# VH-VL binders against Putative hydroxypyruvate isomerase (Gip): the designs that were tried, part 30

Target 1, 264 residues: Putative hydroxypyruvate isomerase (Gip), of Drosophila melanogaster (Fruit fly) (p36951)
Amino acid sequence: MALKFAANLNFLFTERATSIAERIRLAHQNGFRAVEIPYPEGETSDVVSAVKETGVVVSLVNLAFDKSDDQLRFGSTSVPGSEKLFRSQLDATIDFARQVNCGKIHLTAGLFKGGQESDYTKTYTANLKIAADSLRASKMIGVIEPINKYAVPGYYMNSYSKAAGILADVAADNIQLLADLYHLQHLHGNVSKTLEEYKALIGHFQIAQVPHRHEPDVSGELDYGFVFKALQEFGYDGWIGCEYKPKTTTVEGLGWVSKLGYTL
Short names: E, the ipSAE of ESMFold2; O, the ipSAE of OpenDDE; V2, 0.75 times the mean of E and O plus 0.25 times the DockQ between their complexes.

## First folded at step 13 (VH-VL; framework fv_remtolumab_arm2)

Design L5 (from K2 with heavy chain D31E; at its last look DockQ between E and O 0.68; V2 from the best seeds 0.73)
Fold by OpenDDE, look of step 13:
Order: sequence, then C-alpha cells, then structure tokens
Structure L5 (fold): chain C 264 residues (1-264), chain A 126 residues (1-126), chain B 107 residues (1-107)
Amino acid sequence: as target 1 above (264 residues)
Amino acid sequence: EVQLVQSGAEVKKPGSSVKVSCKASGYTFSEYAISWVRQAPGQGLEWMGWIIPYFGNADYAQKFQGRVTITADESTTTAYMELSGLTSDDTAVYYCAREANEYWTGYYSTHDFDYWGQGTTVTVSS
Amino acid sequence: EIVLTQSPDFQSVTPKEKVTITCRASQSIGSRLHWYQQKPDQPPKLLIKYASQSFSGVPSRFSGSGSGTDFTLTINGLEAEDAGTYYCHQSYSLPYTFGPGTKVDIK
C-alpha cells in the first residue's frame, strides 16, 4: 500500500513562516495533503480558516500546553497536581480538533522534574483514562510518545516498555502508541523487532533520520528505504509525520520523497 | 550569561556596503535564530531579516531583499549583516537580537527578542 | 505585512500612577505579541512575551494582556526609572513588525 506523508509544522517550513496557518499554506503549496500541528494557542480560528482554504488534512494535533511553566510546556498529562489544567487543555484541544476534523491527539506527557516517578505514573494513567472517555465521545484517539532524553531532557514518557505498561493499565483501545522512529532509534534501536513487538499498540508513525534528525534520505543510522518497506508490510495506512529538521530548507529537502520512490 | 556584542560604529559613503558583526556567547549559538533590527534617528524599530545558524538559512524583509545578506559563522558564534547600496536613508543604529525559538523540541516557537546587542551606528554621508 | 498601532504616542505621568499602553494589530495575531522598553542610547529590552508572560527580571508592576488584535501593557505604579519608549512587536508572521512606540515621561 502507498505510504502517506504529513508535514509536521513544528519542524517543517519554520524557516519561512511563524504562524501555523501560514505554514499550513506553505505545506499545501508544496504538495502536502496532510499536516501535523501543535495546538495553535490563540490562533485556532486562523488555522481553521487555513485548513478550510487549503483542504489539507490535519492528521495530528498536540495537546494544548502552558508555555509559561517550564514543567508544563511539554504537557501536563503526567504532572501531579495539574489534573485540572490537563482537563481544560484536553477539552480545548478536542474542541479545536473537531473544528478541523482531526481525529488524533498527541497527549503530551510533560517533564519529570523531581519527586516520585510513581506519582507521575499514577497521574498519567488516571488522566489518560479520562482522555480515553472524552476522546471516545468525540470519535477520536489519543497517542502517547516515548521521547529520548537528548531531544527533551526530563520528558516523563521516555520508554517503550513504560509506554506499554501505561497503555496496559489504561486499557482503552483509543489510546495508542506514537512510534517516532527518530526517538525509537535513540532510545534502544533494533527498529524492526521493536516495531513488531509493539505492533498492536502503535497507532501513529513519525520519521526523521538519526542522529541529526534530518530528512530520511540524509546519511544516518536508519535505512529508510528499508524502513518504509517495513511500514508498508506493517500495514499502516495512516499519515506518517515528517518531523525532521530540514538540513537546508524544507523545500529543497523534499526531494527525498521522489528519491525514495514515493509521492506526497 | 547571554551576550551579543556588535562591531563598532561605521561611517560610509553612498553606494558603498557595510558589514556589521554580532558575536554571541553564553548559549548554544546554533539553537537560536538571530534577527537584525535597525532604528533610524528618532524613529521606531524595523526588522530586516533573520538567520538560523544551525540551518544556515536566512530570510529578509522584502524591503531589503537583494540588498541585505545575513550570515552566521558557527565556529566563531558570530552573525553578520551586510547591507549594500547604502543611502542616507540607511543611517541608523543596527541591532542584532536573539530570537527565543526552540527548534530542537518542536513543541512551540516564541520568536520574541530576549537578548539584544548594544547596537552599531551606521552613518551614511557624502 | 501586519501593521501595529499604539496609543497613546506620548504620556507624561506622575510617579506611582498607573500607565496603560495599547497595541492594535491589523489582523489577528493570537498571542504572538511582545513588549519592549527602550531607554535613550540603549537597545530595547524585553518586558512581556506572548501578550502576558513577564520576562525574567522584569518588575511585577509590568503586566500584559490581550489576544487577537488588541493588547495592553500596564505599569501599575510608575517608577522614575520606567521613563522610556515602549514598543509592541508581532511575531505571528514575517516580516516581523513593531508598533510605532509610546514615549513615557515622568512629570
């Protein structure tokens, strides 16, 4: 089956535009049919307009977050004492996602800044259960992502085994695993076997080369020719997030798509 | 401590070019964009362009396109702004400023100017 | 480009009085509005980022509010050292643009 690629607008087109709405337009102009976006705080109406204008699919939206708090700027879902904030952020994100017909939300975990990790686990599990119910009512799914410490030091969700344990405890079919191959490689490698091991949990994919997080065709630790074939065999029919840092410019780097035998 | 230290004052003739430097220190140079902003005497602030040192890419305000070049040297953690075809209208204080931008995390970008150079006075006169 | 306007252009204020400066954008910019203070012969200094977040080291008497197109910088109890010109700045889209500035003097 054909792979589908979405532009992650936290990373792509950032050298040319600052607003999410403008990045959506740029993505569309360059052939993308789908985009992944952060929660556009204060810019929701503009993003809705841009999505309507371009017709692009919003394949993933990150949970709303608090930019003013160092611990919370990467999410509140796991942070003890931030349950009320999480719920408000979840509601806001769901409302926005509905407006752009996005059915998938990245439930960002937040930072572990001290204390007992078990408290974070308890909070995370409880909040994800709440999220599962809310998302189900909206016909949406949530995803959690293991992120490596080099990218986000102190990120609570930093292990695939941890993620699997959490998902088992949550026990909701609409809370799934986001497998970012860049993070996966940094965390423990063994990509093919890991994907097989966690296949039943994975609900979303993102890509970037390792270690520099550039385009898939850039020299690195991962052979994306092989990896993409593996994803095809995997049977993944969703959008694959292009969450990489363009080595030069986003546009110049997009040659990897055709080079590797794919289309946007 | 984050510091941006700019080169000294310049006096230029019309039609000539000026190149201003901005030496950055106290942070990871490649992780933050640098913008150039100028201010004519008694006037407001005008954004000229920016560069992200890690990528080496620059973008410019349309007003200055074709006349301004912004570069960055990671080895010396120095950004440069070169402006050609100078006229008296280019007489101003030129500032470099660091943009608060978290490119590595991918969660959000602020693009506020949290630190500024001391400014470089460029005088264009016959 | 997005045009920013400010009001008032100039304000002479007695110490300890409240100062209010407004900034209006020609289109919605969400919360991507920042405030700077500039004193003579000095570069601008960041006061408020993202409409309402105080920058490190900024006195608590400075606060910002607003979203969309209308924003306000408030100085609750003006100090003599607060004399200067205040600029708003939008980072919603390129090119970045600044307001024309509001000059605040002490009576």
Scores: ipSAE 0.789, ipTM 0.894, lowest interface PAE 0.6, mean pLDDT 95
Fold by ESMFold2, look of step 13:
Structure L5 (fold): chain C 264 residues (1-264), chain A 126 residues (1-126), chain B 107 residues (1-107)
Amino acid sequence: as target 1 above (264 residues)
Amino acid sequence: EVQLVQSGAEVKKPGSSVKVSCKASGYTFSEYAISWVRQAPGQGLEWMGWIIPYFGNADYAQKFQGRVTITADESTTTAYMELSGLTSDDTAVYYCAREANEYWTGYYSTHDFDYWGQGTTVTVSS
Amino acid sequence: EIVLTQSPDFQSVTPKEKVTITCRASQSIGSRLHWYQQKPDQPPKLLIKYASQSFSGVPSRFSGSGSGTDFTLTINGLEAEDAGTYYCHQSYSLPYTFGPGTKVDIK
């Protein structure tokens, strides 16, 4: 089955537009059928209009977050004491996701800023159980993403084994793993065996080349010809998020799609 | 501490050009756009254009296209704005401003102008 | 191009009273509206970003509200140091634009 690629709009088209709605229009104009977006704080109506106008699929939305608090700007899900905030952010994100027919929400973990890690794990597990129920009611899944220390210092969810353990404790089939190949290579390596190890848990993929987080076809640690073949054999039928830093511009860098044998 | 320090005041003749510099410090220069904004005496603020040093691309307000060139030099962390074909209507204070954006994060950027240069007065007179 | 208008053009205000400045956009800009204060012979300074978010170090008497096309800057209890000109700015699309400014004087 053919692989399907979505533009991550925190990374792509950033050199040409500032609003998420305009980036959606640019992604559509340049052949993308799907996008990944943050919760579009303060512009949800404009984004809904842009999605309706273009017909793009919204394949993933990041949980609403609070940029006014350093600990919470990368999510609230693990942060003790933010349980009421997490619930309101989840409700807002689900409401928005319904309006754009998005079935996947990235439940961003937040930062560890001191105290006991066990309190964060307790909060995270409890909030994910609550999220599982709310998301199921809306026919959605939640995903959690291990993120490497150098990309987001202090990010609570920073290990594939930690993620797997927490998913086992949550015990909900609609809370799954987001495998970002860029972070996977930084955190673990041994990509083919690691993908096989976590295969049953994975519900979403994102890609970038290692180490500079550019297009899949630039020189780097990962052979994306091999990796994409592995994803096809994996049987993944969802969208793959293109979450990379354009080496030059977004459009000039899209040659990898055709070069590697795919279409948008 | 984020700082933008601009070159000094200039007096120019009609028909000439001016190039204003904006030396940035205290942050990763390549990852934040720099905008140029001018203000004629007694008038409001007017956006001229921007540059994103990482990409090297600039974009301009239509009023200034063909007359303005905005560039950046990463090695000196300095942005430049050059305006050609000067007339007395170009007499103004010219500001550089940093945009509040951090590319390639999981959250939105607001793109407000959080830090401004001190301004460069350009006087065009014959 | 998105046009921003401001009201009023000018107001003279007794200290400790409330100042209200409005900005209207020619189309929806979400919350991508920012407010700046400019004192005579100084560069503008950011006060409020993203419609309602206070910038670091800005006194709590300054607040912003609104979304879409209609936005308001409020100074709750004007101080002498607040005299100056206030501008709104949209960052929704290029080209960026500013409102024409509102001058606030102490009466």
Scores: ipSAE 0.710, ipTM 0.866, lowest interface PAE 1.7, mean pLDDT 93
ESMFold2 (binder alone), look of step 13: mean pLDDT 91; pTM 0.932

Design L6 (at its last look DockQ between E and O 0.60; V2 from the best seeds 0.00; counts 0 for: pae E 8.2 > 2)
Fold by OpenDDE, look of step 13:
Structure L6 (fold): chain C 264 residues (1-264), chain A 124 residues (1-124), chain B 107 residues (1-107)
Amino acid sequence: as target 1 above (264 residues)
Amino acid sequence: EVQLVQSGAEVKKPGSSVKVSCKASGYTFSDYAISWVRQAPGQGLEWMGWIIPYFGNADYAQKFQGRVTITADESTTTAYMELSGLTSDDTAVYYCAREYDFWSGYYSHDFDYWGQGTTVTVSS
Amino acid sequence: EIVLTQSPDFQSVTPKEKVTITCRASQSIGSRLHWYQQKPDQPPKLLIKYASQSFSGVPSRFSGSGSGTDFTLTINGLEAEDAGTYYCHQSYSLPYTFGPGTKVDIK
């Protein structure tokens, strides 16, 4: 099975393009057939136009963020007391995703800011259940992502076992796990066996080298020649998000694709 | 509280260089881009360039390419702007400003916090 | 680069009156237009982000509207402390550009 790669536009093509719409065009010009994007605050209509113009697939959209609280910039899904905010963000994101025919939303968990973790778990589970219903009605899936503490200190969803427990409680087949191999390596290592263990839950992949989060062919802890073969054997037929920091520029770094024997 | 504190006023001769510092505090330094904007006396605002400390790469307006260098020191949470080949046309107040949050699309590309400005005077 | 124009260049206004400032972009920029207030010997201060979102701490008398190429900043009931120069700023594409500014004085 051929691997498919999507440009994460939070990380790629940020050098000379500030609008998501323009980054979509740049991604397309450089051969990408799919993109992952943040919720495009202030430019939803332009992004819709850019998607139509280029024909790229929007493979993932991040949940909209709060407009007033800087402390919620990593999400509100797990944050007690932010249920109303979450619902509004979810609705806005679904509306936008529908416009660009995106079927997958990253439900960002937010930060654990103190108190009882059980309250966050309760809130997170309840909100994910709500999301499951809303997303199902729109023929979409939601994904949750374990993120390591070095990248985002205090991020609530910081464990694969925790994620598995949450997903079990949510008990919805359209809420799945986002496996970012960069975070997976930081959190657990043992990539092959971990992927096998959580195979049934995984609905999305993202990649970056460890520890510096650059392109896959950069020297690091992960042998992506091996890892990509493992993903092929895994049978994943979705888009793989390229969420890495270009070591120099995005375009100069794209040589990793052909170097490792793949195509965009 | 987010704060950007810039270095003091500079008086420079033509042909020399100036390096202005911008000390950031009150937020995660690496997560937000720092832009530099200058304002000549009695004139408007001109964007010079930016850096995202997390990425480590800077970008510049074409007008200043080859003459400006923007850097960031994460250990001291300080951004720097160095401008070389100074002329009288470079006499201005130079501002640093916090801008883009690469983790969130919401806090993108507006200058929500500014330094107090650094006056650079170029005269023979 | 995207060129921003503003109108008017200058206006003198009686306190409590309504002030309207327009900003026009040379091409569509969606809602990536921001407004700043600058007083003498001070840095600019963010007022409105993304055309219509008020920044924290900004008085309710300030509002923004528009999309595409035409934008408006409105001050409903000008206060004496509102004297200064107002700039629009586009962040749709690099290089970032600013409007020439609108100076508002109090009569």
Scores: ipSAE 0.478, ipTM 0.798, lowest interface PAE 1.8, mean pLDDT 94
Fold by ESMFold2, look of step 13:
Structure L6 (fold): chain C 264 residues (1-264), chain A 124 residues (1-124), chain B 107 residues (1-107)
Amino acid sequence: as target 1 above (264 residues)
Amino acid sequence: EVQLVQSGAEVKKPGSSVKVSCKASGYTFSDYAISWVRQAPGQGLEWMGWIIPYFGNADYAQKFQGRVTITADESTTTAYMELSGLTSDDTAVYYCAREYDFWSGYYSHDFDYWGQGTTVTVSS
Amino acid sequence: EIVLTQSPDFQSVTPKEKVTITCRASQSIGSRLHWYQQKPDQPPKLLIKYASQSFSGVPSRFSGSGSGTDFTLTINGLEAEDAGTYYCHQSYSLPYTFGPGTKVDIK
């Protein structure tokens, strides 16, 4: 089955536009049928309008986060004492996701800033169980993403084995793994075997080249010609998030799509 | 302590160029965009263009297209703005300003810290 | 490009009174509207970001409101140190643009 690519708007079209709504329009104008977006605090109505205007699919929304707190700026899900805030953020994010018909929410973990890791794991597991119930009621799934320490120092969710253990404890089939191949290579390597090992847990993919996080076809550690064929054999029919830093401009860097045998 | 320190005042003749520097300190230089804003005597603020040091590319307001070049040097954490073909209409104070972090997932582009300004006077 | 207008151009205000400054955008900009204060021979200083969020260290008498096309900066209880020129700024679309400014003097 042909692979489907979504523009991650934290990364793509950032050199052209400052608002998520305008990046949605640019993504549509340049052939993308789908996007991934952060919770668009302060511009939700403009983003809803842009989605309706363009007809793009919103394949993933990040959980709303607390911009005012250094520990919480990358999410609240794991942070002890955040349970009331997390529920408020989850409710806001679900309400927005419904307005744009998005069925996947990235439950961003937040930063470990000291204390006992076991307290974070307890909080994370409890909040994910709550999220599982709320998301199921809205016919949505939640995803959790292992993120490498070079990209986000101190990010709580930082290993595939930790993620798998927590997912087993949460025991909800609508809380799944986001496999970002950029982070996977940094955290685990052995990409083909790692994908095989975690296949049953994976509900979303994102891509970037390693080590500089540019387009899939620049020089680097990952052969995306091979990796994309592996994803097709995997049977993945969802959207693949293009979460990379354009080496020049977003549009100039899109040649990899056709060169590797795909279309937007 | 976030700090933007600009080069000193310049007096230029019409038709020449000026290059203003903006030395950044107290933060990770490549993570924040730098904008250039000018203000003619007794007038309001006018955005000229920006650069994201990580990407190295810049974008400019239409009024300045073809005359302005904005660059950044990550090794010295310094941004530069060069304006060519100067006329008396270019007499102004030129500011550099830092925009909020793109990479933290926060997408507001307010100008939270400004340089002290560089006065450029164009006269013959 | 997005045009911002401000009202009034100038106001002279008795200390401790309320100051209201409006900014209107030529199209919807969501909440990507920021407010700055500038004193003579100084760079602008950020007061309010994202339409309504107070920047760190800004006195609580400053507040912002609005979304879409209509925005307001309020100084509730003007103090002598608040004299200066106030600018709105949109960061929704390049090129960034500023309002023409509102000068506030103490009577």
Scores: ipSAE 0.015, ipTM 0.586, lowest interface PAE 8.2, mean pLDDT 89
ESMFold2 (binder alone), look of step 13: mean pLDDT 91; pTM 0.934

## First folded at step 14 (VH-VL; framework fv_remtolumab_arm2)

Design M1 (from L2 with heavy chain S109D; at its last look DockQ between E and O 0.78; V2 from the best seeds 0.76)
Fold by ESMFold2, look of step 14:
Structure M1 (fold): chain C 264 residues (1-264), chain A 126 residues (1-126), chain B 107 residues (1-107)
Amino acid sequence: as target 1 above (264 residues)
Amino acid sequence: EVQLVQSGAEVKKPGSSVKVSCKASGYTFSDYAISWVRQAPGQGLEWMGWIIPYFGNADYAQKFQGRVTITADESTTTAYMELSGLTSDDTAVYYCAREATEYWTGYYDTHDFDYWGQGTTVTVSS
Amino acid sequence: EIVLTQSPDFQSVTPKEKVTITCRASQSIGSRLHWYQQKPDQPPKLLIKYASQSFSGVPSRFSGSGSGTDFTLTINGLEAEDAGTYYCHQSYSLPYTFGPGTKVDIK
């Protein structure tokens, strides 16, 4: 069960290409067999073509979002009053994911903007139940990600215990946790115990070094040699998203893969 | 408020160089690419190149490759464009512009030029 | 590199009427097409980004549409202060390119 790594194209190859389609081609040229991408609103045809040309796996697609609205740019799933927008975004994202054979959608929560948190939780839970049904019809899963306040101030989904409680209320086996180890270290630490505690809920992993969010092998708080062995021992056989800020360039920073004993 | 303030007008002789500065304020300098665009009298807009201050690397339009150097100084939040081997064809207004690129968020990666400097007139004569 | 063309080159328009400017790309650029207004002796100003998204503070009479290779900027109800030159710009791939411009005058 060797580990499999995907390039997150919101982060990787950004220093060399502006469009997602060109970043897909660069990821392929540099040995990645899989990518993670945002919903490519306004350029879906170009991205579908790039995926077909390269044969890369699309391991995760982020929910469609409103690039022009600062309030909704981190998702709509929890945001009261945006329910029609959420459903439209979900439908568009599922349709796109089907075209690229992607089986996982990150249901980005959105920002808490004041008011009653209970209204956000009610909206989030209801929208996740709707998403579970729609995703199941397409043989897909949804993931939710706890994100730390230093990376995205005000992000609604900001703790593992909140995520677990909501997943219990949603009660759908195709809505799971995305464990990003960069965020996990900021939110809780105690990585080994935290991974054990939430193992049954986790359906996706992402990686970056702490605190600067660079490659796994730069100086930092996490020993990725240890962490990767723990992931193998858990029997994780999915893709691991490389969601980090290249310290220099994407390609110059790929040495960690072989250094830590893996291949793309 | 985002502002880009450029250095003043310059008059140069053929064969010399010019270095234009672009002082940025009101945002996190390292997170946004800066492009340089010029406009000859009575002509349209011509992209010259860009830099992402976080990476420090630059990329240039082929027409200017070998003649242009774009740099950034994060301590002063200032970008620079230096053009060498000047000819009368380089007489133009030179603009810096910030790109809509909130790197590491991924949600504003449109690369439109949302804020522009006031322009620097460079005249190459004699 | 990606070539952008604009039509018309020049348009003289009666106030309060509709202005339509087109931009055509030599290949698909998705929605990565942006519109700028440049008034005499001023830097360009962003109007429309990503084909159809209005930039902050831009009057609602300005709108954009299109995707792929064909794009349109529309001014619904031209005002006197709208006189100037309008440019399209693609950010799909480097090098970035601009259209040649469309000059709009008030009749």
Scores: ipSAE 0.637, ipTM 0.819, lowest interface PAE 1.5, mean pLDDT 92
Fold by OpenDDE, look of step 14:
Structure M1 (fold): chain C 264 residues (1-264), chain A 126 residues (1-126), chain B 107 residues (1-107)
Amino acid sequence: as target 1 above (264 residues)
Amino acid sequence: EVQLVQSGAEVKKPGSSVKVSCKASGYTFSDYAISWVRQAPGQGLEWMGWIIPYFGNADYAQKFQGRVTITADESTTTAYMELSGLTSDDTAVYYCAREATEYWTGYYDTHDFDYWGQGTTVTVSS
Amino acid sequence: EIVLTQSPDFQSVTPKEKVTITCRASQSIGSRLHWYQQKPDQPPKLLIKYASQSFSGVPSRFSGSGSGTDFTLTINGLEAEDAGTYYCHQSYSLPYTFGPGTKVDIK
């Protein structure tokens, strides 16, 4: 099974282009057939045009978020009292995702800023149930991602066991786990066994080297030659998000693809 | 408190070079891009280029390609702009500005100039 | 490059009156349009980011609106201290570009 890679445009081509539409074009020019993007607030029409122009697949869209709020800029889904906002963001994201034929939405959890964690869990679970219904109606899936504290201090969803518990409570087959190997290594290590343990829940993969979050072929804790073979054995046939910080430039770093024996 | 403090005024002859510094403080230097913008007397604002200190790579407006070099020193949290082949047309106030971008998270990159240096006056005269 | 135009170039306004400044982009820039205020011998100061979001510390009388190609900066009740030149700026694509500026004087 050939692995497929998508450019995460929160991280790739950021040194060359600022708009999501331009980054899509750059990704296409450099051989990417798929992209992961944030919700393009105020730029939805431009992004739709860029997607149509290039023909790239939008493999993942992040949930719309409030950029003006320090807590909510990382998501509202788990934040008590933000249920109405979440619903509006979800609707907006679904509408956009439909326009670009994206079937997968990252339901960002937001930050834990204090109080009772159980309240966040309750809110997150309830909102994910709502999301499950809405996404199902649109033939989409949602994914939740455990993120390590070094990358995003205070991020509510910071554990695979936590994620598994929440997914169990949500009990919807279209709400799944996003396994970013960069975060997984930071959080738990033991990548192969952890992936096996949570295999049934995983619906999306992203990659970056550890600890500095650069390209897979950069020196680090993970042997991506081995890891990619493991993913092939895993049977994952979806797009793998390249969510790494280029060590120099995105283009200069893309040599890892051929170096490791793959193609975009 | 975020601050950008630039080097002092410069008087240069035509054909010479000028290097302006921008000392940043009050934030994580490597996580935010810095742009250079100049303003000729009585004129508007002109973007010259930018650098992302973390990556160390810069990009320039085509007008200044081959003549401008933007660098950053993470150890001193200082950005530099060097402009060569100066002419009278380069007489201006030069500003460094922080771009609102969080490269460490990838979630925020609107690239508005939220903080500015005080400006450095460069006068080119024979 | 994306060209920004502004209207008007200049206006003299009585205190407490409403001021409206328009910025137009040569192509769609989504919401990646920002507004700055510059006073003599000072660097520009950010007023509005991303078309409509007020920057920290900016008085509530300043507001921004628009998307795509047409944007508006509004000052509801001009104060004497608001005299200066206002610039729009696009960060949609490189090279970054600014509008030519709108000078606002107090009568």
Scores: ipSAE 0.868, ipTM 0.925, lowest interface PAE 0.5, mean pLDDT 95
ESMFold2 (binder alone), look of step 14: mean pLDDT 91; pTM 0.932

